# Ledger of designs, part 1: VH-VL binders against q8eqq3

No score or structure here was measured in a lab: all are predicted.

Target 1, 246 residues: q8eqq3
Amino acid sequence: MKIHIMIAEDERLAREELMYLLQQENDIILCPSAENGDQLLNLYQEYNPNVIFLDIHMPGINGIEVAKKIRNEFEDKDIIIIFTTAYESYGVQAFEIQATDYLLKPFSEERFKIAMNRIRKTLSTKKVRKPKVDKLVVNLDEKMMVIDPNQIGFAAREGRTVKIHFISNEVIETKMNLKELEEKLSGFPFYRPHRSYLVNMDCIKEITPWFNGAYNLVIKDLAESTIPVSRTAAKGLFDALQGVHH
Unless a header shows other numbers, all headers, positions and changes below count from the first letter of the chain; antibody chains aren't numbered by Kabat.
ipSAE, averaged over its two directions, is called F for ESMFold2-Fast, E for ESMFold2 and O for OpenDDE. V2 adds 0.75 times the mean of E and O to 0.25 times the DockQ between the complexes of E and O.
Where letters were taken out, [cut] stands.

## First folded at step 1 (VH-VL)

Design A1 (framework fv_amivantamab_arm2)
Fold by ESMFold2-Fast, scan of step 1:
Structure A1 (fold): chain C 246 residues (1-246), chain A 119 residues (1-119), chain B 107 residues (1-107)
Amino acid sequence: as target 1 above (246 residues)
Amino acid sequence: QVQLVQSGAEVKKPGASVKVSCETSGYTFTSYGISWVRQAPGHGLEWMGWISAYNGNTNYAQKLQGRVTMTTDTSTSTAYMELRSLRSDDTAVYYCARDYGSGSYLDYWGQGTLVTVSS
Amino acid sequence: DIQMTQSPSSVSASVGDRVTITCRASQGISSWLAWFQHKPGKAPKLLIYAASSLQSGVPSRFSGSGSGTDFTLTISSLQPEDFATYYCQQANSFPYTFGQGTRLEIK
């Protein structure tokens, strides 16, 4: 719900003006600010912001090259980039590297408001953003296992236990129930298509209609497992996949 | 039409200072900066420095640090480059060019100002 | 500083010839490279920016290519007005640096 924003700006007064404008908004959390491109790249990796306001002209690595590195080397297409610049000619370059907008210095309150509205619209239409890397600890009878939730395809109740199926085809068994597992995986894109299943929505390959309003789904690389989707869960699943659920 | 018009040729003695002007028109002066580039007879192009017309921030070539000063006058859309403690090897044609700054291109140039330093 | 090295230092050619000039940067500059034409008594003229983009008003016989450290300027069919000195320039970072120039002269 809260938008994490980072600023890179080498001129103190321009940086303070941006901070003042952002502080007037009630849905924003400011990350530490950077004064140059190298500092921005370090802070970006540490804090994983939703939005960067990025000055084009900074000493050393400039804002265009910083943005190229984020898009190409870090392969991050999801972060929203707003360029700040004293110069109108950079608008074309900003859109070529998939920037969401740009702001001319000195900043106009009207233009800033338009940029903020664009940020909010972009965020409302995006998939749920992956949180900072977290691990899941599962207690097994002989040991505790530390697992990466992104490697889970689905989990299924079988008898008295739950089996967690990894996209590697590895399977582990736990005494934890599906509700407890779902709670531990909150913040990751997991969905309950059926009382006995929990699926990773990022791993769904196909959904096919079945008898009387129900569906079946298949997880990528786990095609030998067919997972039922109940009639009551179907609409919520399609809403979640299309990014409309709250 | 974008135009950069420089002041006329100068003849100076060693140890003197020269101040070259670059009057601009046809664009919003404060939206760009100005780079200064020179060419000595028989030599290639040499970048001297850059100034922002927005905030007056400068970046000078290290070999000229302490001898060069770049300024702007927003009221007349004019940039200036002053070079002090002139030597005979400062004899060159001096150019101003429109320049956003690092990561941009020198797209419009003044006609050049010949500065001759001789005794 | 980033050093820019051009080759050849001079080339002799006839009208209608295809001419290529190369430029090498001492470190990676992405596509932040420009090509200039310089004639005696005139200011330098921007021909190519961003390694391959043709400046407005420049004839289509001029083209640029390359990225990273190695760049090429090509004139596909040399005209009499093309005899000049050509310079590459890195725009990646301050200080800007130019190649030493390639003098294109009549054969």
Scores: ipSAE 0.000, ipTM 0.401, lowest interface PAE 15.9, mean pLDDT 82

Design A10 (framework fv_amivantamab_arm2)
Fold by ESMFold2-Fast, scan of step 1:
Structure A10 (fold): chain C 246 residues (1-246), chain A 120 residues (1-120), chain B 107 residues (1-107)
Amino acid sequence: as target 1 above (246 residues)
Amino acid sequence: QVQLVQSGAEVKKPGASVKVSCETSGYTFTSYGISWVRQAPGHGLEWMGWISAYNGNTNYAQKLQGRVTMTTDTSTSTAYMELRSLRSDDTAVYYCARDFYEGSYAFDIWGQGTLVTVSS
Amino acid sequence: DIQMTQSPSSVSASVGDRVTITCRASQGISSWLAWFQHKPGKAPKLLIYAASSLQSGVPSRFSGSGSGTDFTLTISSLQPEDFATYYCQQANSFPWTFGQGTRLEIK
């Protein structure tokens, strides 16, 4: 999605440099720029930007007071603020306003890219994330079963159905396919080690080598179930395990 | 130790120009700004303008716009203030001061001052 | 420009007295106000920044208070070295502006 950005900067050269850098990004829409704090407050109300790049040192109302008005008087806690400043020792004031970042003038391309990355991460976090599945509801022929995903060891495709195997060795059968099940469990640490399996990474006990560079997973269930890992899935599995278990 | 040392007293005739220097030491010159402030005999403090030692950006008091120029020389950690078309009313002690524009500080370190006398 | 008005323009006091100087901004400046002491023949000295924060090395008898438009500098027990002119300065927005000064004189 496109990010609406507004600039407040009274110095032409700094304003144009920042506009040039922003125009290199393909997911940005530039709102009209302000040359002072009063103009920014008017344009902010009209254009409702996601992000403001805000010069601290402007004639009239300064950038810190502009940020305070936006946070406190307009009660906008969601707007992302990036301060621009000539001074290295900015940290204390940025924390008081809860700015996402600050940029020193003249702007370096490397530092600008870091600020853009922080903006995108902040926006992706604030956007309503897909609802995390606290429980899994599975429709069986005669009833709906409410499942704690932490109790699932793995799921396996068998013919036209999928069997969900609990660490207790209980098994239930569903007409839901593995892709649909994976989507419903997206908030939990499940991984596809093989086209026919979906595994709970928290339930992996051991990884053992198999033939031709493939691996087997041994599950922490009563049966010590063995799940194959395809060569293609092996690289992603080790990365996912380190990200989930650390 | 942070120190700002200014050039010596100047006597000028009306219509002349004066250039005052401010040599800094004991801190990273390019991390701060320098403001220039003057005081005429019997009058209060008057801000003249500011320069960033980081990028050379300036902001001047409107009534001095067109007569004042501020510059820096990073190789010598020195700031300069030039005032042109001098009038008798420009007789004052001129100060440079290290500036924190972030609002939590003001002018924390000052030069000793330079007396500029404008008379015929 | 933001105009800074100090009151009184002068005050006469004795050693040991409590002295209060006030400063008013023509528009809201939050807490972005500094206080300076200025003695003849010397450069001004920063006493208080951010309306109420004491600069390092400044005696604790100096204190600042206020926010918005009305600010106060207080010297709780005047010492001989405190006789000077005091200036407030808004650090909210360019141009930086000073009050006209308050001259503290021996009674």
Scores: ipSAE 0.000, ipTM 0.382, lowest interface PAE 18.1, mean pLDDT 81

Design A11 (framework fv_amivantamab_arm2)
Fold by ESMFold2-Fast, scan of step 1:
Structure A11 (fold): chain C 246 residues (1-246), chain A 122 residues (1-122), chain B 107 residues (1-107)
Amino acid sequence: as target 1 above (246 residues)
Amino acid sequence: QVQLVQSGAEVKKPGASVKVSCETSGYTFTSYGISWVRQAPGHGLEWMGWISAYNGDTNYAQKLQGRVTMTTDTSTSTAYMELRSLRSDDTAVYYCARSGYYEDYYYGMDVWGQGTLVTVSS
Amino acid sequence: DIQMTQSPSSVSASVGDRVTITCRASQGISSWLAWFQHKPGKAPKLLIYAASSLQSGVPSRFSGSGSGTDFTLTISSLQPEDFATYYCQQANSFPYTFGQGTRLEIK
C-alpha cells in the first residue's frame, strides 16, 4: 500500500530537507505541502492524507492548534501526526493529541527511519480485518456468558480478578486469570503487552512511544483506553502486528 | 518563568542517606522527565539517572549499584533523589534538570536547579 | 556504556579567537549529542542539542557539527564571558554519559 503523506513547514530549507528524506522511501506518495496551518487544514480536507508531518512553530495557527482541530473539530482520530520542532519539548500536548512521534531539526536519518517504522506499524493496526468468529464461554458466579471475541478490546488484571473490556465500553469481571483467558483465545489475535493486560491486536488504534523503550497502546473503544507495553514485549508485539512468524 | 528550586546543603556521615528535593514551577510537571546529575570536587559531570513525571518510570546509572531511588510527587510538582549508604566519594554538588519524556527523541536538559552541595565526612 | 572523549583537556585563547573543541563517542550515537557550558558556582547551561541545534538565548557565535562518532563545538569569536568548562553529552542510549570536559582559559 502507498502511504499518502503531507508536510506543513513554513521554513523552505526544512521543508525541502524533509521532502528529500521522504522521497527516498519506496512506499509513499507526497501530497502538496503547506507553508502554514490554514493552508494545511485546507489541503488536509482536499487530499485526505494518512500522515502529516507538522511543524509546531508556524505563524498564525501553530502546529499544536492544527493538530487539536484535526482531532477534536474534524473528529479524525485515524490520521497519523508526526511533529517537527527545533525547540523545547511539547510532550504533554503530543500525548494528549495522540501523536505517533517527533523529529528534531535538523533531521537525523536514523530518527527519521524510526518515525517511518512507527508510521508503518500504526497503519498496519488500522487495516480492516474480519477474524473467524468462534465463541468464548466464560463462567461467572451466577451465569455463563457466551462472548464474541471480536468485541473484546482488552482484558486487565485488577487485584485477584480479571476484567474483560468490550469495545462498547461494557465490562465484565471473571475469576479466570489472564493465562487461562489467553489460552482460550489462542485462535484469535490477542497479545500480552504487559503482565497485567491482554490486548486484541485488531482493536489497537495507535501506538505511542514512551520512556525506556516502552510504549502506550490506544484501543479502538469508545473511551480510547490506554494500555502500557513493556520494553521486552514491544518487539514481539510489532512482529505479531506485521504477521512475522518465528 | 520555568524554575527548578532544590533543597539546601547537607552534611552527612558515611553510611547515612540523603534525600534531595527539586520543586518545579512554570510548566506542566507531568509533561517532562527530571534527570539528576552530580559533580564531585575536581571531577566532571556524572549522570545519575532520570524519572518520568508522567508514569514514574526510572532509569539509573549502573555505577550507583541500587543505592539510588528517584520519585515524584505530582501534587506538589516536586522530584526527589535519595542516595543511600553514603561514602566520602559521594561528596558532590547534585543537580536536577528538566529533560525529555519520549524515548525516541531528546530535547536536552534545558532548565536546571541551582544545585545542592552534599558533603560526606566522618 | 558509551564513552565520550573530549579533546583538548584544556585550551588557552585570546578574546576574538576561534576555538574548536572535539568530542568522540566510542560507538555511533547518530546526532544525539548535546554541549553544555559550566561556570564555577553556576548550574550547567545547555548550548547545543541534537549535535547542531542552537538552544534559545545562546549567542550565535556558538555552533555544533558532526554525526555518528565525531563532533565539534566551535566558538567563532571568543568573549571574556566564555571562560568555562565545556562538556559533551550523548543521549542516544541509557545511561547518558558526559565527556571529561574541556577547560577554556582566556589569555
Scores: ipSAE 0.000, ipTM 0.394, lowest interface PAE 18.8, mean pLDDT 80

Design A12 (framework fv_amivantamab_arm2)
Fold by ESMFold2-Fast, scan of step 1:
Structure A12 (fold): chain C 246 residues (1-246), chain A 120 residues (1-120), chain B 107 residues (1-107)
Amino acid sequence: as target 1 above (246 residues)
Amino acid sequence: QVQLVQSGAEVKKPGASVKVSCETSGYTFTSYGISWVRQAPGHGLEWMGWISAYNGNTNYAQKLQGRVTMTTDTSTSTAYMELRSLRSDDTAVYYCAREIGYSYDYFDYWGQGTLVTVSS
Amino acid sequence: DIQMTQSPSSVSASVGDRVTITCRASQGISSWLAWFQHKPGKAPKLLIYAASTLQSGVPSRFSGSGSGTDFTLTISSLQPEDFATYYCQQAYSFPLTFGQGTRLEIK
């Protein structure tokens, strides 16, 4: 299989460094490179690449805005986006775009190899039939509910009960505690950002910094849902979101 | 022509609530987010929060959490910002602003502003 | 919170002058910066976003530059309608924050 990769990078030396690293791989075809966001959008439409390495900091339309156009206006959820940046952290909105990874300038061979591994894993997943999902069974007073865990946005403790919030905005109340629920959802991408919350990491829309290393999460497709991330849970959350250290 | 037209000036007592409206026209309302920004006399601009007209999702500034509620009415293409438990330091001109893109990063059009005065 | 500091706080200039306003962020914000023009009794107007991208309908005499922590707004040939207060805004992280403003006054 040949992986078609496009680079958008306005700095010649950074662009040449990425091209050098990519040319060491034996399964890659390089598309023409872009020097700005408008050029990338034109080339993207012409060449239909599998992967874009996208500089955040380009004159004109920036890399985040380019990625938003691809995801939202062109409705392309399948293209793999790797951001490149001179800064150790990039805007929190980048998580909304579902980027596969990011690379810090100057590029290290070790970090580049990790990004390539993630690209290949993502592409192999797209070839494979979607795996069947296990079900979660929850006892409610008058009935037993069979739940698809992928439909759960988060669960929150309220007094003596736990409310399970679905991405559909439906809510169910259970006497099961958060620890029991976490154990039953073992094997799914759930995380405890706070002792009163359990969150589906696939449903995180935004991560907003707070004071002293704490954060807030916003869940996608849930009205007004802001979930606190304790300072002690923050590093584990970023580790669980695939190699982001913050 | 894109326009954001806000409701008129309000005078409130401490402890009261105020609800400011922002009626939009000239674009597809549900395609853009709306932020609220205020400016107290003699001070700079302060961001209060954001709402998606597409799905009603909100994000509020920490210092206003619990006191502010942002809503939309798609049938009238109108955004609302309600601030409760008003204090004298809430005296400000309140603006609504349309987001330039999908996220709440940059604001391309602003309402004319609504002066809210909180005094006894 | 990211603190935005503008310099100067006020500047006096004549029509035809080249005017430069600077904005400094307390930490790196990449290119996530916008410039706004604000006139008393009127709505603020977006001039520049992403540090250097000119908003549609804004005259070409306005330009922006910079990245990281230091940013500049330039008006190459000042016109009478340009006398206003100018604000920078970071869009890098929440809460969104603005500079204190630079008042551009007729000399």
Scores: ipSAE 0.000, ipTM 0.370, lowest interface PAE 19.6, mean pLDDT 79

Design A13 (framework fv_amivantamab_arm2)
Fold by ESMFold2-Fast, scan of step 1:
Structure A13 (fold): chain C 246 residues (1-246), chain A 121 residues (1-121), chain B 107 residues (1-107)
Amino acid sequence: as target 1 above (246 residues)
Amino acid sequence: QVQLVQSGAEVKKPGASVKVSCETSGYTFTSYYISWVRQAPGHGLEWMGWISAYNGNTNYAQKLQGRVTMTTDTSTSTAYMELRSLRSDDTAVYYCARDHPYYSEGWFDYWGQGTLVTVSS
Amino acid sequence: DIQMTQSPSSVSASVGDRVTITCRASQDISSWLAWFQHKPGKAPKLLIYAASSLQSGVPSRFSGSGSGTDFTLTISSLQPEDFATYYCQQANSFPYTFGQGTRLEIK
């Protein structure tokens, strides 16, 4: 497994030193780095890393406030947070935000290796957190197709195969089942409104009530297809769309 | 007084290695980094990398493709830069300079006098 | 890499003149910029660090300004010893990068 790591650090050399140390490891992938807390929160949402190295003392929103937003507002208990700091103690704040470790500036290779060992041990015991993938590879009968998940409107089970419907109106057919497709698309905003459908939530145009707490939905640019939303899946769909409550 | 004194000029053939020294005095050696900067004839300044005299950590410019090694000897307060597999475009004056990211002083505030390295066949 | 571009590439001036040299970074470097004076046969000399802080021992006629991507070095009243090549350098991102230099020549 490759470990996806993000750095937030406003001081150039500390950021560069962390990047240098991380590049010596063979099992990591570096996400784009942030120079302040607001930039980190945007990049964190975009890249969904496994680990953040987070400077406490940054201009604007500080590292402790960033960690609190991640833990509390984004409800993310799985991400590993390593604080970086010039100071040796944080008392209640460090305990409250459940940081895995901390590194003192200037960084030593010895302490860095200890932190990396803790990261790897923690990852071996946590629920699997999947970083966002850029592309989906689907095996068709005569070829493999490399797909941009953002171009998918929805997928539907038809008989023993699954048809993937693109917002371009192109349709491809695969023997992959919807559970496998959903797992490969983890990190993208896909939802199961029905056992026979998987929808791209960014592409939902409208949702219309039906009977017994069920709904129908329509995908942007694919208005000829009406997709059922089961009563069981409806509450989760509205929760996932955030501001819409039934 | 802070001084950085470099080794003398070198003439090398392509494929050889060169090792330039930078002996420091007048400050606590282990409190600073040493950066190496070169200037080829008719060109501008090019940063090669830095080394921490505190912990030996290094950071090298990617353009040097693993051909450079920087080391320190704290017993003599001396930094070294070794460049391997020399090519004619490595002909340059090589400088060491004192650096530190966390202090207000240390932004290449003191430099060695420079070492001319000529690479010719 | 961050590209540093200086303007002008050369300038001719007389003693007593006010001289301005500009430096542009290809991306935001905050205030992480230094200015150096370089004379033939000598090592470069630090003049300004952190965009606007005057290095100890440097004459007060030198000043720096700017932030983000646009920076200026000013010599308020040019002296004979100021004829040299001037370089800007960004210290925000690895690798450190220098401008191409501005050659200041006597008229």
Scores: ipSAE 0.000, ipTM 0.390, lowest interface PAE 17.0, mean pLDDT 82

Design A2 (framework fv_amivantamab_arm2)
Fold by ESMFold2-Fast, scan of step 1:
Structure A2 (fold): chain C 246 residues (1-246), chain A 121 residues (1-121), chain B 107 residues (1-107)
Amino acid sequence: as target 1 above (246 residues)
Amino acid sequence: QVQLVQSGAEVKKPGASVKVSCETSGYTFTDYGISWVRQAPGHGLEWMGWISAYNGNTNYAQKLQGRVTMTTDTSTSTAYMELRSLRSDDTAVYYCARVYDSSGYYPFDYWGQGTLVTVSS
Amino acid sequence: DIQMTQSPSSVSASVGDRVTITCRASQGISSWLAWFQHKPGKAPKLLIYAASSLQSGVPSRFSGSGSGTDFTLTISSLQPEDFATYYCQQANSFPYTFGQGTRLEIK
């Protein structure tokens, strides 16, 4: 992935130093740079960057006010903000605006690398999105179903379709594949115990051993449905159930 | 090391112009800005404006807009402030001060010794 | 323009006293506040920048605090050379503005 980065910096030498450091990275694309807050807000809207390096002190609107406009007026909680400043004491303002980091002028290569690492980790985390609503919407041939994910026991691939099994024993058939369903349910405690199954971990009643390190899950549904767990998925499942992640 | 040295005292008639110089040394002139601040007798400090030594951009206090001009000469590392159409209430000590970076927002960490400008009436 | 108001306008104190002066901005300025000491016949001297950062070479008895609109300068144990006028100055936006000054006088 290419990370689109924008710089707002009034001072030419600081801007050029930051551009030089950024150009040493192989996974970024530099947007046009701004020399003041108003120019940054215009360029931000035009180029939609992933990251802004934002000088706190600029003529006109300062960097703190620019960050507030982005967070509050544009409601952009996803853009990564790195403040640049000559003063050590501004870290607390950076935190209040939910900035990822700050860099002191003149820029050190070591601190810059730490900031870049934080940017990459933050972007990686943003890929695992939680549902914006607490309901799952599934398109059927004649209608859309709005369903409560907490009522799903499991989903299974059967032939060309996926069947969603509710704890009530109601079954809904969808053209959506298990990967797509897993992505839509990413904010809920679902796990892939087997290539052909997606299970709600809150609905697991019992785990019984099978052959060669494999297991079966018994679901908290009226039918007491049995779902296979592959050997390769077993350790991850136990770690997830106990709240331990590696 | 870092020094800002201003030109000497001036006595001017009402309606005249005055140009104060601020010669700097001990740092890279173009990496910093210069602000001008004055103090009339019995009054507090008043900011007049700022100039970037890098690109020559200026910002002047609204009340002085049209009467003040700030310039720099990179070859001599010197900043200038010219005030026109002098009145008796322009009588003040005028200071230049370095701003840490060219944005004009950073603190005034080194100051000139001051230049007394007296406008007689 | 952002108006800076200092309190008190003057204070009388003795050597060894703890002195606190305050500065209030008419609107939020984050931490973009500096404190200056000014003595007659001399240029102003920067004491504190970014509300709480001590300028190099300034004695540790000087300290600054505050954020937003309310700021304080404290001298923990007043020395004879500290009798002067003190000014706060906002650096949040142009035009820069100074407070009216607080005169610190010998009691």
Scores: ipSAE 0.000, ipTM 0.392, lowest interface PAE 15.6, mean pLDDT 80

Design A3 (framework fv_amivantamab_arm2)
Fold by ESMFold2-Fast, scan of step 1:
Structure A3 (fold): chain C 246 residues (1-246), chain A 125 residues (1-125), chain B 107 residues (1-107)
Amino acid sequence: as target 1 above (246 residues)
Amino acid sequence: QVQLVQSGAEVKKPGASVKVSCETSGYTFTSYGISWVRQAPGHGLEWMGWISAYNGNTNYAQKLQGRVTMTTDTSTSTAYMELRSLRSDDTAVYYCAREGPYYDFWSGSYGMDVWGQGTLVTVSS
Amino acid sequence: DIQMTQSPSSVSASVGDRVTITCRASQGISSYLAWFQHKPGKAPKLLIYAASSLQSGVPSRFSGSGSGTDFTLTISSLQPEDFATYYCQQANSFPYTFGQGTRLEIK
């Protein structure tokens, strides 16, 4: 299963290091990250993640107060909390029964793997909550972008890279392949009409027939982009559009 | 009823060690931490350290690091504080205090809510 | 370490008076502040935790407010049993630290 994980961390480098470590795992979906406790509480309500990595010492409301609000105001006892801290003696002791684990900064790959194993074990023995994801995080080599999947018209393979085309005609380039992108967008209505394309089914304007049982899709973007549908993918596309999944 | 009962007054010579006990009852011992707080004559309250009855982890005030040891005995629901290399300025009333249930910490009930009666430790030649 | 400073160091008041004691932290402690009442010969008693939450069994005339660095304890109508020393204490980080105390004396 995919584990939805959220980070709250005010220090950019520590936040990016956690993102990097998490993206090496094949069974997670990374939610948008927060830079402070108030932002975390807003994103938590929007995304309902399975796991939060939570910095104890943040400006404004600190990580312990954030965890307390989640437990008592939102009455959420199922969410897994991993504290992050630079202070060995502060984080581990008082809260061990409520927090699944603690990570000391700078992050050790060994300790991170132990925390991930504990998360997976905890999720496998409990009734898993139902997460909700409305945003997508994409690694663009030098930076990570938080994107709204509803703004994506389609993605296309061009040579060795994939270009993500927004309905606004903005384009971003990623080294992620179409299969990886499809997996990250699994909660959204995306479909592979062709080996070189991934399309947002909510952004299909019209379907036009072509030669020999093939079709073209016209996207609801400013350019009215046309995407080919292979003969073999056509049946699956119509089934997906009409909700014929078992 | 929740109670913390401490051992009796001690008179020690400089350089000696003292071990104060805090016997608890009326709650699940391993669900709480125990803080130790002292007050020297004419001075305010001074936090000494904290121990988890759940896993035995400790945090000590930097001033006392190396001289203080806090322990628990779950079979008797008792916490201990040992202070070594006693000086005249260690003369104080020493308190143990229960610090919030770990679960209820998330509910906002966190605080040193039940205290022992205090143990007077006098350090004199 | 986080330094806690109380004001005033002592206050004289009469039964029925409204008394306010302030506490300032040297850095932000969110709402992780407790107030204690301490009488000679007795252990300290928790009055307020989490800056504004009244401890069970404590009279409603006691109230706490504040967040971040500035906090207040208020006794709305002073009673004879309220004459004591009051301490604030931060629980945001180890080591925990107390204010120097405010002695409340009969006028």
Scores: ipSAE 0.000, ipTM 0.405, lowest interface PAE 16.9, mean pLDDT 81

